# VH-VL binders against q9h9l3, part 276

Target 1, 176 residues: q9h9l3
Amino acid sequence: PRKMVAIDCEMVGTGPKGHVSSLARCSIVNYNGDVLYDEYILPPCHIVDYRTRWSGIRKQHMVNATPFKIARGQILKILTGKIVVGHAIHNDFKALQYFHPKSLTRDTSHIPPLNRKADCPENATMSLKHLTKKLLNRDIQVGKSGHSSVEDAQATMELYKLVEVEWEEHLARNPP
Below, E stands for the ipSAE of ESMFold2; O stands for the ipSAE of OpenDDE; V2 stands for 0.75 times the mean of E and O plus 0.25 times the DockQ between their complexes.

## First folded at step 16 (VH-VL)

Design x34 (framework fv_nivolumab; at its last look DockQ between E and O 0.03; V2 from the best seeds 0.00; counts 0 for: pae E 22.5 > 2, placed apart)
Fold by OpenDDE, look of step 16:
Structure x34 (fold): chain C 176 residues (1-176), chain A 122 residues (1-122), chain B 107 residues (1-107)
Amino acid sequence: as target 1 above (176 residues)
Amino acid sequence: QVQLVESGGGVVQPGRSLRLDCKASGFTFSSYGMHWVRQAPGKGLEWVAVIRYDGRYTFYADSVKGRFTISRDNSKNTLFLQMNSLRAEDTAVYYCAKGTYRYDYTGYFDYWGQGTLVTVSS
Amino acid sequence: EIVLTQSPATLSLSPGERATLSCRASQSVSSYLAWYQQKPGQAPRLLIYDASERATGIPARFSGSGSGTDFTLTISSLEPEDFAVYYCQQSYNWPYTFGQGTKVEIK
């Protein structure tokens, strides 16, 4: 139970063709699953595709949304010095235009013991939804309303806790 | 089973204040946005206000903005509506309604309370 | 605000008949449209959300269709308990708004 947090971000499409992934929501939870941060974020560029089916973001969420620069500052303040847990977390950091130290990063999409526990190939990249169902017997990302970054962050943290001891020992012997 | 129970309605004079309470049960209250919707006697439905699961986001109808305040106490599974500067046109049955989506404040109303009557008259 | 106009104001039908209710939006609401049923002295009940998705426990005779500005609620065969007032509601933008309602009454 160190200074550990889990993060999950939702992105929308910006740019001429909507191919640029811009941060539109960020959720951070602590070791116990308590929400530390959960804000809708206004991208600096016009939103072309809300990707609502996946992101859960709607136009009305952008009303009174936090400007990206401000949100980024708030988020970085929370993450600094913490062990940050996420699933395919490189996407979240990219959207944040921020890179956390590798030694303080835990990506549940790249933890072989976690895959093994779920009877999956150790070197495969499994979805958060699949791992959560298999190991926690919980359904996330259900329906057509899109993802909930809070639920995803909570699930990510709980998954990591299943292999925390073993993985931390591994990392101690094999620093990144 | 989801249950919402409103209370606090009554008869008040114009300009006075009234607070409504809504007690929730049967679901994780702290995970859902909550709404107030009102219905004047013999009239249709009017959306009043919304509050996000953590209370950080609120929105109001223009008809009540600046006079009404929506709030919540998640530790008590209770939603509130503080109504100030009441007017005759605020006379209505007030319903508390559960938002449909977890950790959101948008969408629809999948469960409603029985409503509480507020009558503003001189 | 987005104005929702329902038609007809009153629909008089007999049990077993098909009911078709319309809801028109003053501007596009995409598919963010719901239908509610309200019986006298009762709170509204969610029937349809996202234009065409049936809420939990809603009979199959209720169906919703449409997108953009024009939406329809259909009751394939009216049951005695279906005579009530029906409201449409948009969740596309603030403030949320309802139609004025359609009363389905027994002929």
Scores: ipSAE 0.913, ipTM 0.952, lowest interface PAE 0.5, mean pLDDT 96
Fold by ESMFold2, look of step 16:
Structure x34 (fold): chain C 176 residues (1-176), chain A 122 residues (1-122), chain B 107 residues (1-107)
Amino acid sequence: as target 1 above (176 residues)
Amino acid sequence: QVQLVESGGGVVQPGRSLRLDCKASGFTFSSYGMHWVRQAPGKGLEWVAVIRYDGRYTFYADSVKGRFTISRDNSKNTLFLQMNSLRAEDTAVYYCAKGTYRYDYTGYFDYWGQGTLVTVSS
Amino acid sequence: EIVLTQSPATLSLSPGERATLSCRASQSVSSYLAWYQQKPGQAPRLLIYDASERATGIPARFSGSGSGTDFTLTISSLEPEDFAVYYCQQSYNWPYTFGQGTKVEIK
């Protein structure tokens, strides 16, 4: 009965020596994989390291990027009241400077039944790339030009669907 | 309207082979796990096999493992069951069954075909 | 494999009576238990899934309960069309299994 979305973010380096991870792209998809949000986002402070090899973010993307404060408001409006699915989702929430209720959060990097389906140790932290290849027979994050947050959010939703019934029942019986 | 139509049943002697087809319509076939379930005359239901929505993973009942092969062609909305080394005990009506959950091959069977009869006798 | 044992094998009742069907699993299946109805010459029809949820289009007189190893299907007031065979099925683990069936017949 509660609506569900998947989120993925790309980060750039800010702060001293570019060591702080700041949000520079966010993609949100609905249950069917339709894109609800996909924007480049300008951090509130100077970008020191675009981290392009992993983030796919370049200076050109920042020219018309949505300022962080505005983007955050748009994103949180979409997330409010929904079950939010992500992979290692703590990093995405940290970049958003946001707390989402634990009872409405789903992290595909920490779902034992999902690891079991992949023939992996239940307590292992598996990468999105590996789970997607093993369980969906799809290659994501191909090449060295950075990740696509749309592709990654879509893959994350499809992975969660594989265990959705079992995991939702587990959480109902074992509230976080 | 969800429709599942089995075909390919018939009478064969022990040791021979048959292939069953199940043509699907009225839903996105490539998003759902598909199953075969059989019922011997006058007996109860027996689950036979499952194939994941993308065809990548299959599971079989021990009674048919090594003899039966489940497969699918998502471009033609068709599920198959190749039955080799048939035995008298394989005599049954074979049902095609749709898994309930999108992008999941576990769970329950919300739609069933009409069944096709396979008779294995000398 | 997980064995499902249904009881009774046959339940002889009149229209309007309450039917109570039992399904016992050889080990816990949590709530991964479904009930199907099968009329003569027809394919099975899903009635109840997840132990207690009615499938689309199933009348309210059908209800399911239980968890773990002991499950019950209840038909609160039998209609003429409810005289059929009923099967439970677990989807907790491979291979999936069915109970042997309970026939509900007219007395």
Scores: ipSAE 0.000, ipTM 0.445, lowest interface PAE 22.5, mean pLDDT 89
ESMFold2 (binder alone), look of step 16: mean pLDDT 94; pTM 0.956

Design x35 (framework fv_nivolumab; at its last look DockQ between E and O 0.88; V2 from the best seeds 0.84)
Fold by ESMFold2, look of step 16:
Structure x35 (fold): chain C 176 residues (1-176), chain A 122 residues (1-122), chain B 107 residues (1-107)
Amino acid sequence: as target 1 above (176 residues)
Amino acid sequence: QVQLVESGGGVVQPGRSLRLDCKASGFTFSSYGMHWVRQAPGKGLEWVAVIRYDGRYKYYADSVKGRFTISRDNSKNTLFLQMNSLRAEDTAVYYCAKGTYRYDYTGYFDYWGQGTLVTVSS
Amino acid sequence: EIVLTQSPATLSLSPGERATLSCRASQSVSSYLAWYQQKPGQAPRLLIYDASERATGIPARFSGSGSGTDFTLTISSLEPEDFAVYYCQQSYNWPYTFGQGTKVEIK
């Protein structure tokens, strides 16, 4: 069976008024939640807004950060050929300037059985924080110091495991 | 409860080396950044170094850069400070301190050890 | 590097009085400032982080305020156990720095 990883990214604001989201941290965990990759990443453009209260990224993190091009190469080598789990994962792939095959992509923000387990409308887009609290009885993204991409990736993998058998079977019958 | 216990302090001559250990318990050591902070006798506090939860990121105060090495062994819940080329101004009580934020190495120091004294004197 | 200057160097006060301790940064540290208490022969103890948040178990008589360059620790009514040295610390940028301390002593 194909190897599975979960990914989560933190973004900072670049471009005019800091509205462009650029990758500043990426964490990848394996099926058991062990950290395979966790690096701070220096965007190729000037950082206008660290977005620290959500991203957890401060200028201190950038001092020894890996340049984007190098980090992207490292990350893509890890993702190649694997099932990649994420939450609203389109945003992560956009920040990586990368698109993973749909057949190998799992997005916990768009899995109706997962919403159903949380007593949420099946086609609503639910936050990772909400799903994690409801289904794993765990608080993530606590406080105002920003998110942890490690915690978020680990939570995403655990959420997917709750519906993995059902959803993999569904996808086999309904190829994307 | 969180506990940090430093050891390895002593009296050494200038130019010599010394290694400090800090044994941690009562929290998931491998999830938190760890720091060394020192205090010369009768003086204030000086931050020395930090290491991220996984050991991949480190930073040093300019006064010790190139002479001190921070490291950790997560399997033994132990933080280390290797101090080479010691100088009289390195004389201090050395504290290990736990970082406040999980999976980060920035922030503040919510738990401290009781310190170990290093005296550098000829 | 960011220099933190505490004032006064010493406060001589009686139990029940209000203590006001100042910490001034050489450049803005936003709200990335903490206060610690230290008694002789003991390790420092975190009181306040992020300028105004009390650490776990810290009594309400301790409060922090300020942002940017000017910060204040207030002890609204001194208890006998509050006579100690107090340090501010910034976590805005490397290297992290402490102020030189304010000693609060019994009059």
Scores: ipSAE 0.759, ipTM 0.907, lowest interface PAE 1.2, mean pLDDT 94
Fold by OpenDDE, look of step 16:
Structure x35 (fold): chain C 176 residues (1-176), chain A 122 residues (1-122), chain B 107 residues (1-107)
Amino acid sequence: as target 1 above (176 residues)
Amino acid sequence: QVQLVESGGGVVQPGRSLRLDCKASGFTFSSYGMHWVRQAPGKGLEWVAVIRYDGRYKYYADSVKGRFTISRDNSKNTLFLQMNSLRAEDTAVYYCAKGTYRYDYTGYFDYWGQGTLVTVSS
Amino acid sequence: EIVLTQSPATLSLSPGERATLSCRASQSVSSYLAWYQQKPGQAPRLLIYDASERATGIPARFSGSGSGTDFTLTISSLEPEDFAVYYCQQSYNWPYTFGQGTKVEIK
């Protein structure tokens, strides 16, 4: 099987009224939860809203942040050829201005067996926080300091591992 | 229980070097930023340096920049402060402090060591 | 750097009295302000973070308020163990800085 990584990104608000979501942090972990990449990223446009309570991003994180173009190159190099696991991962890819092959993408927000295991409706979109609590008995995204993309990526990977065998078999029979 | 234990302090002459160690326990050391804060005798607190959980990011106070180096060994749960070109004004109790936020290097200091005294004098 | 100025330098009070300590920043630090307590011969202890959040294990008599440039630490009713030096600290920008401290002493 191909190497598998999990990704989670944090975004800040740029553009008029801060409505544009720009990448400000990206974390990538391997199958074992080891951090392969974790950088703060400087958007090309002025940050209007750090969205700190959700993103965990603060102004001081941007002092020596990696420029977006450079970070994007580094991230893409890591993701290329791998199975990429994420939660609502289309948001991460959008922020990266990158599209990973569907056949190599695993979105834990759209895995019916995972929802079933958590006693949730199979076709519902459940939050990472809820699934992590229900299935891993772990609290993530607690407090007012915002999310940790490293913790979220690790949780995402662990959730996927719970249904990996069943889901990979399903995908093999029903390729996207 | 979180515990931080500093060591390596002592009396040195100006211009000499000294390395401080801080041994951490009671928490996942490799998941937190760590700080050094010092306090001159009878004076207030002065932030010295920070290092992110993975050592990727470091920041220093201007008073020590170019002379001090913060580092860590996560496999040994140990924080270090290499102090070179020591000056009389570096005389202080040096505290190891735990960052408050997981996988961050910003914020506050929720746990402190007992401190180790560094005296720089002729 | 951001300069934090604490007042008063010394506060003389009796047990049971209300203590009000001030910390003023040279520029806005939003709510990124903490308060520490230090007793003689001991390391500092975190009391309040994010201007008004009480740290774990801290008694309810300690409270923090303020935002921007003006902050206050209040001890509603002083206990004998509360006589100490108190420091404010900003985490808004590098370098992190402390106030010069307020000594709360027994009258």
Scores: ipSAE 0.905, ipTM 0.951, lowest interface PAE 0.5, mean pLDDT 96
ESMFold2 (binder alone), look of step 16: mean pLDDT 94; pTM 0.957

Design x36 (framework fv_nivolumab; at its last look DockQ between E and O 0.81; V2 from the best seeds 0.79)
Fold by OpenDDE, look of step 16:
Structure x36 (fold): chain C 176 residues (1-176), chain A 122 residues (1-122), chain B 107 residues (1-107)
Amino acid sequence: as target 1 above (176 residues)
Amino acid sequence: QVQLVESGGGVVQPGRSLRLDCKASGFTFSSYGMHWVRQAPGKGLEWVAVIRYDGRYTYYADSVKGRFTISRDNSKNTLFLQMNSLRAEDTAVYYCAKGQYRYDYTGYFDYWGQGTLVTVSS
Amino acid sequence: EIVLTQSPATLSLSPGERATLSCRASQSVSSYLAWYQQKPGQAPRLLIYDASERATGIPARFSGSGSGTDFTLTISSLEPEDFAVYYCQQSYNWPYTFGQGTKVEIK
């Protein structure tokens, strides 16, 4: 099987009224939860809203943040050829201005067996926080300091591992 | 229970070097940023340096930049402060302090060690 | 750097009285302000963070308020163990800085 990584990104608001979601942090972990990449990233446009209560991003994180173009190159290098696991991962890829092959993508927000295991409707979109609490008995995204993309990536990977065998078999029979 | 224990303090002459150690326990050391804060005798608190959980990012106060180096060994749950070219004004109790937020290096100091005294005098 | 100025330098009060400590920043620090308590011969202890959030295990008599440049630590009713030096600290920007401290002493 291919190498597997999990990714989680944090975004800040740029553009008019801060409505544009720009990448400000990206964390990538391997199958064991080891951090492969974790950088604060400087958007090309002025940050209007740090969205700190959700993103955890603060102004001081941007002092020596990696420019977006450089960070994007580093991240893409890591993701290339791997199975990429994420939660609502289309948002992460959008922020990265990158599209990973569908056949190599695993979105834990759209895995019916995972929802079933959590006693949730199979076709519902459940939050990472809820699934993590229900299936891993772990609290993430607590407090008012915002999310930790490292913790979220780790949780995402662990959730996927719960249904990996069943889901990979399903995908093999029903390739996207 | 979170515990931080500093060591390595002592009396040194100006221009000499000294290394401080801080042994951490009671929490996942490798998941938190760590700080050094010092306090001159009878004076207030002064932030010295920070290091991110993975050791990749460091920041220093201008008063110690170029002379002090903060580092860590996560396998040993130990924080270090290498102090070179010591000056009389570096005389202080040095505290290691735990960053409050997981996988961050910003914020506040929710746990402190007992401190270790560094005295720089001729 | 951001300079934090605390006032008063010394506050003399009796047990049971209300204590009000001020911390003023040379520029806005938003809500990124903490308060610490330090007793003689001891390390500082975190009391309040994010201007108004009480740290774990801190008694309800301690409260923080303010934003921008002006902040206040209030002790509603002083207990004997509350006589100490209090420091404010900003985490808005590098370098992190502390106020010079306010000594709360027994009258």
Scores: ipSAE 0.889, ipTM 0.947, lowest interface PAE 0.6, mean pLDDT 96
Fold by ESMFold2, look of step 16:
Structure x36 (fold): chain C 176 residues (1-176), chain A 122 residues (1-122), chain B 107 residues (1-107)
Amino acid sequence: as target 1 above (176 residues)
Amino acid sequence: QVQLVESGGGVVQPGRSLRLDCKASGFTFSSYGMHWVRQAPGKGLEWVAVIRYDGRYTYYADSVKGRFTISRDNSKNTLFLQMNSLRAEDTAVYYCAKGQYRYDYTGYFDYWGQGTLVTVSS
Amino acid sequence: EIVLTQSPATLSLSPGERATLSCRASQSVSSYLAWYQQKPGQAPRLLIYDASERATGIPARFSGSGSGTDFTLTISSLEPEDFAVYYCQQSYNWPYTFGQGTKVEIK
């Protein structure tokens, strides 16, 4: 049986005017929500905008952060051969400069049965915060300290579990 | 009810070592950063060190770098401070302090222990 | 290292009076500043964080204000239990630092 992990990333602004999104934190949890990986990551380019209100990343976090190339290698080793769950996961893969096999990728922002459980349009893109509140009765991303990639990855895994049996059977019948 | 209880303080000669323990209860210890803060007799507060919720990130005040080691055992809800090469200037009450923010190690100290006295004298 | 300077060193007041305590940073700490209360033989207690946010269980008579380099703790009407030493602390950058304290005592 194939192992499953959930991933969430936080990005900071690099490049001109800080408009490029670069990876600054990555958290990976197992099926039970235990943290397998949680590292601050130093982008290869100068950080222009920490985006702290949303990212939760401050300059203090970059002290002894893992360089991007090293962190990427560590992360990809964990993801290899596993079903990877995320929310709007294409953004996480883009920041990692990596694309996981589609057959092993699960995106909680685009699962029709999950939207249906939340009484939302089946084809809508739903935020993690709203799905978590509606379906798990839990608040995440609370306050002004920014997002926690650990909390977000844990919530993403719990959301997927609500539809896991149905969705895995659907994908088996309808291979990507 | 959050509780932090320090132990291991005492009187030691300069150059010796001492280990402090802080036993935590009343919160999910493994989700919060932990700090040591000290206060010399009759003086103000000095931040000493921090360790992230999972033990993977630490930082030290310059006055203790290379001599002190902060660590934690999340299975026992215990924070440690190993103090080597002690000096008279290390004489203080040492407080264990809980970080405010979950899954982080920056910020402020919302709960403190009672402190344990370390006296370094010849 | 960011130095926090508190003034006055000692504030002698009677119960019911307003106390105003100042903390000045040697460089901007944005809003990353906290206030703690400490009584003799006791650990500090968090009062205010992020310059103006009251910690859990702290009475409304305590308020904080300021940003950048200048910060104020106000106790609107002193109660007998408020006579203590007060410390400010910045979390803007490593290493974290405290002010030297302001002692609030009965006149």
Scores: ipSAE 0.663, ipTM 0.885, lowest interface PAE 1.7, mean pLDDT 93
ESMFold2 (binder alone), look of step 16: mean pLDDT 95; pTM 0.959

Design x37 (framework fv_nivolumab; at its last look DockQ between E and O 0.85; V2 from the best seeds 0.85)
Fold by OpenDDE, look of step 19:
Structure x37 (fold): chain C 176 residues (1-176), chain A 122 residues (1-122), chain B 107 residues (1-107)
Amino acid sequence: as target 1 above (176 residues)
Amino acid sequence: QVQLVESGGGVVQPGRSLRLDCKASGFTFSSYGMHWVRQAPGKGLEWVAVIRYDGRYTYYADSVKGRFTISRDNSKNTLFLQMNSLRAEDTAVYYCAKGTYRYDYTGYFDYWGQGTLVTVSS
Amino acid sequence: EIVLTQSPATLSLSPGERATLSCRASQSVDSYLAWYQQKPGQAPRLLIYDASERATGIPARFSGSGSGTDFTLTISSLEPEDFAVYYCQQSYNWPYTFGQGTKVEIK
């Protein structure tokens, strides 16, 4: 079977009034939750809003942050040819200015069997935090320190594994 | 319970080298940044260095930059501080300290070791 | 580097009294400020982080307030075990720095 990785990105605000979401951290884990990539990333534009409460990104993280273009190349190299699992992953790809093939993408925010397992409406968009708590009995994104993209990526992978067999069968019958 | 145990301290002459070890237990060592903080006799606290959970990023105080090296072995739950070109002003109790946030080497120090004394004198 | 200045240098009080300790930063550290307690011969202990969050196991009589450049640690009613040296520390930027400490001693 094709190799599978999970990705989670954190974004900061750039541009006028900080309305542009720019990649500031990217974490990639393998099927077992081992970290394959975890870098702080320097946006090409001045950071206006670190969004720390949500992103977990602080000014001091940017001191030795990897320039966006370099990081993007590194990340794409890892993702190429793999099944990529993420939560609301379109945001991550947008921040990366990259789009992975739909047939190789798994978005845990749009997997009805996963929602069903969590006793949520199948067509609802549930948060990663909620699903993780409900299905894995684990607390993520706690406190005021913001998100950890490593933890979020790991949680995302574990959630997907719960419905992997069923969902892969579904996709085989209904290719995107 | 979280436990940090420093070792390797002692008396050395100026210009010599010394390596400190810090053995961690009671938490997932490989998920946290670790710090060294020192305290000269009768003085306040001074941050020395930090290393990220995976060892890829390190920062140092200017007072030790180029002379000290922070490293870790996650397979052994051990933090290290290699101290070269030691000076009299490096005399202090050296504490290893756990970073507060998982997968984030920034923040504070929620757990400390008992410290190990390093004395640099002629 | 960011310089943290604590005041007073020494605070002499009796058990049951209220203690107010100040920490001033040379520039804004937002809320990235912690307080530590250190007793003689012991390692420091984290009391407060993020300016106002109590660390695990810390009694309610300890409270932190402030933001930007001015911070305060308050001990509402001093217990005998609270007489120690207290340090503030900023995590806003590298290098991390501590205040010079405030000694709370028994009157």
Scores: ipSAE 0.911, ipTM 0.952, lowest interface PAE 0.5, mean pLDDT 96
Fold by ESMFold2, look of step 18:
Structure x37 (fold): chain C 176 residues (1-176), chain A 122 residues (1-122), chain B 107 residues (1-107)
Amino acid sequence: as target 1 above (176 residues)
Amino acid sequence: QVQLVESGGGVVQPGRSLRLDCKASGFTFSSYGMHWVRQAPGKGLEWVAVIRYDGRYTYYADSVKGRFTISRDNSKNTLFLQMNSLRAEDTAVYYCAKGTYRYDYTGYFDYWGQGTLVTVSS
Amino acid sequence: EIVLTQSPATLSLSPGERATLSCRASQSVDSYLAWYQQKPGQAPRLLIYDASERATGIPARFSGSGSGTDFTLTISSLEPEDFAVYYCQQSYNWPYTFGQGTKVEIK
C-alpha cells in the first residue's frame, strides 16, 4: 500500500577549509531498484573541496547542475508520504535540510535483524560496503573514482528487502 | 562482448542535416554515459558531445554547440547524433564511444565503434 | 579550453626498444589523463586512464606516469603490434580534448 523508496546522497566540502558537507548529488530508486531521480545539485555556497575520491563529484558535474533550492523541492515531493530507506540516513536528511517522519524512515545501519544476518553485533553500526559484500556478495564503492549514489541506493534497498517482513512487523508492534 | 555499430553517414551539402545512429550491445547500455568523437581524414581526434546514462545531462564541444543534438533511446540501446547546419569542417569519421564509469558521464572512452564517415561538400 | 601538446611528433624505433611519449597540458589536469592507441583504419583503443592505470587487457609493458601538466607514456619493450599513433586525452574539464598524436613507427 505505502510506496517505498531508497535514497543516497553525495556531498562536497563547502565553508571554511571545506569542512561543511553540502549536497551535490541525490539518487532515489524504487522498490525494484529503478532510478526515479538522479540529479547533480549545485550547493548555494562555493565548493571548496569536491571530495572526489569519495563523492565521485567532479567540476564537470556542476555544469548545468540543479540549484539546491529547486532540487530540494523536487526531492521532497518524491519523499513525502513514502517509506524512505537509507544507510546512516540522518546524513542525507541533514544535507537536504529536511526532517522525515521517523515512522516512515528505515535506516539499514540500525536494523538489528540485518546485523544478525551478517553475523555482526545487533547494535553495531555497520558500513554499507561491508553489509553489501557480506549479505549480497557484491562490491560497491570500489577504486578511486568515488561512490555512486545510484549503486548505493540500490544496494540499500536490496539489504532492506532481506529483513523487510520481520522489521515491518516489528515496527507495527513497536511504533517509533 | 561490447559492440558499438554506427550508421547514417554519407555525403551531404553544406547547410543540410544528417542523423547518425549507434546501436549498442554486450553491456547495460542504460547504465553508461555515451560520447561522440570525430576524426577528420588524416587528422587527430576531436571530442564532440556526451550524454548521461539516462539522457538528462549533455555537453557539447563549442564547434558543434547549437547545431548538433545528442540523444538516446535506452529501450532500443541506441545513441543518436542529429547534425544540423553542416559545414565543410564537420567532415570526419564519427565514432560512438562508451564512457568508462557506470552512472556517470565524465571520464574516458573504453570501447569505440568502427566509425561512420560524414562528408560535407558541394 | 585545455590544449594538449604531444612530443615527439614521430618516434622511429625497432622492436625491443623502449618508447617514451610525452604529453604536456596548457594548464593542470591533475591526474585526469588517458592514453589511446590507434592503428590505420581502426578505432582508438584505451591504454591508460587516470594518468597511470592500465585499462582492461592492456599488457604490463605499457605504463603511464605524471600529474599536473607533464605526462609520459612508456612502452618498456616495443612489440611489432605496438607501432601505431598514440593520443593523450584529458577529462579534467569540458570540453574534453586530445593531443595531436605521436606516431610510433618501425625503424
Scores: ipSAE 0.827, ipTM 0.918, lowest interface PAE 0.8, mean pLDDT 93
ESMFold2, look of step 16: ipSAE 0.810; ipTM 0.912
ESMFold2 (binder alone), look of step 16: mean pLDDT 94; pTM 0.958
OpenDDE, look of step 16: ipSAE 0.907; ipTM 0.952
ESMFold2 (binder alone), look of step 18: mean pLDDT 94; pTM 0.956
OpenDDE, look of step 18: ipSAE 0.904; ipTM 0.951
ESMFold2, look of step 19: ipSAE 0.778; ipTM 0.903
ESMFold2 (binder alone), look of step 19: mean pLDDT 94; pTM 0.958

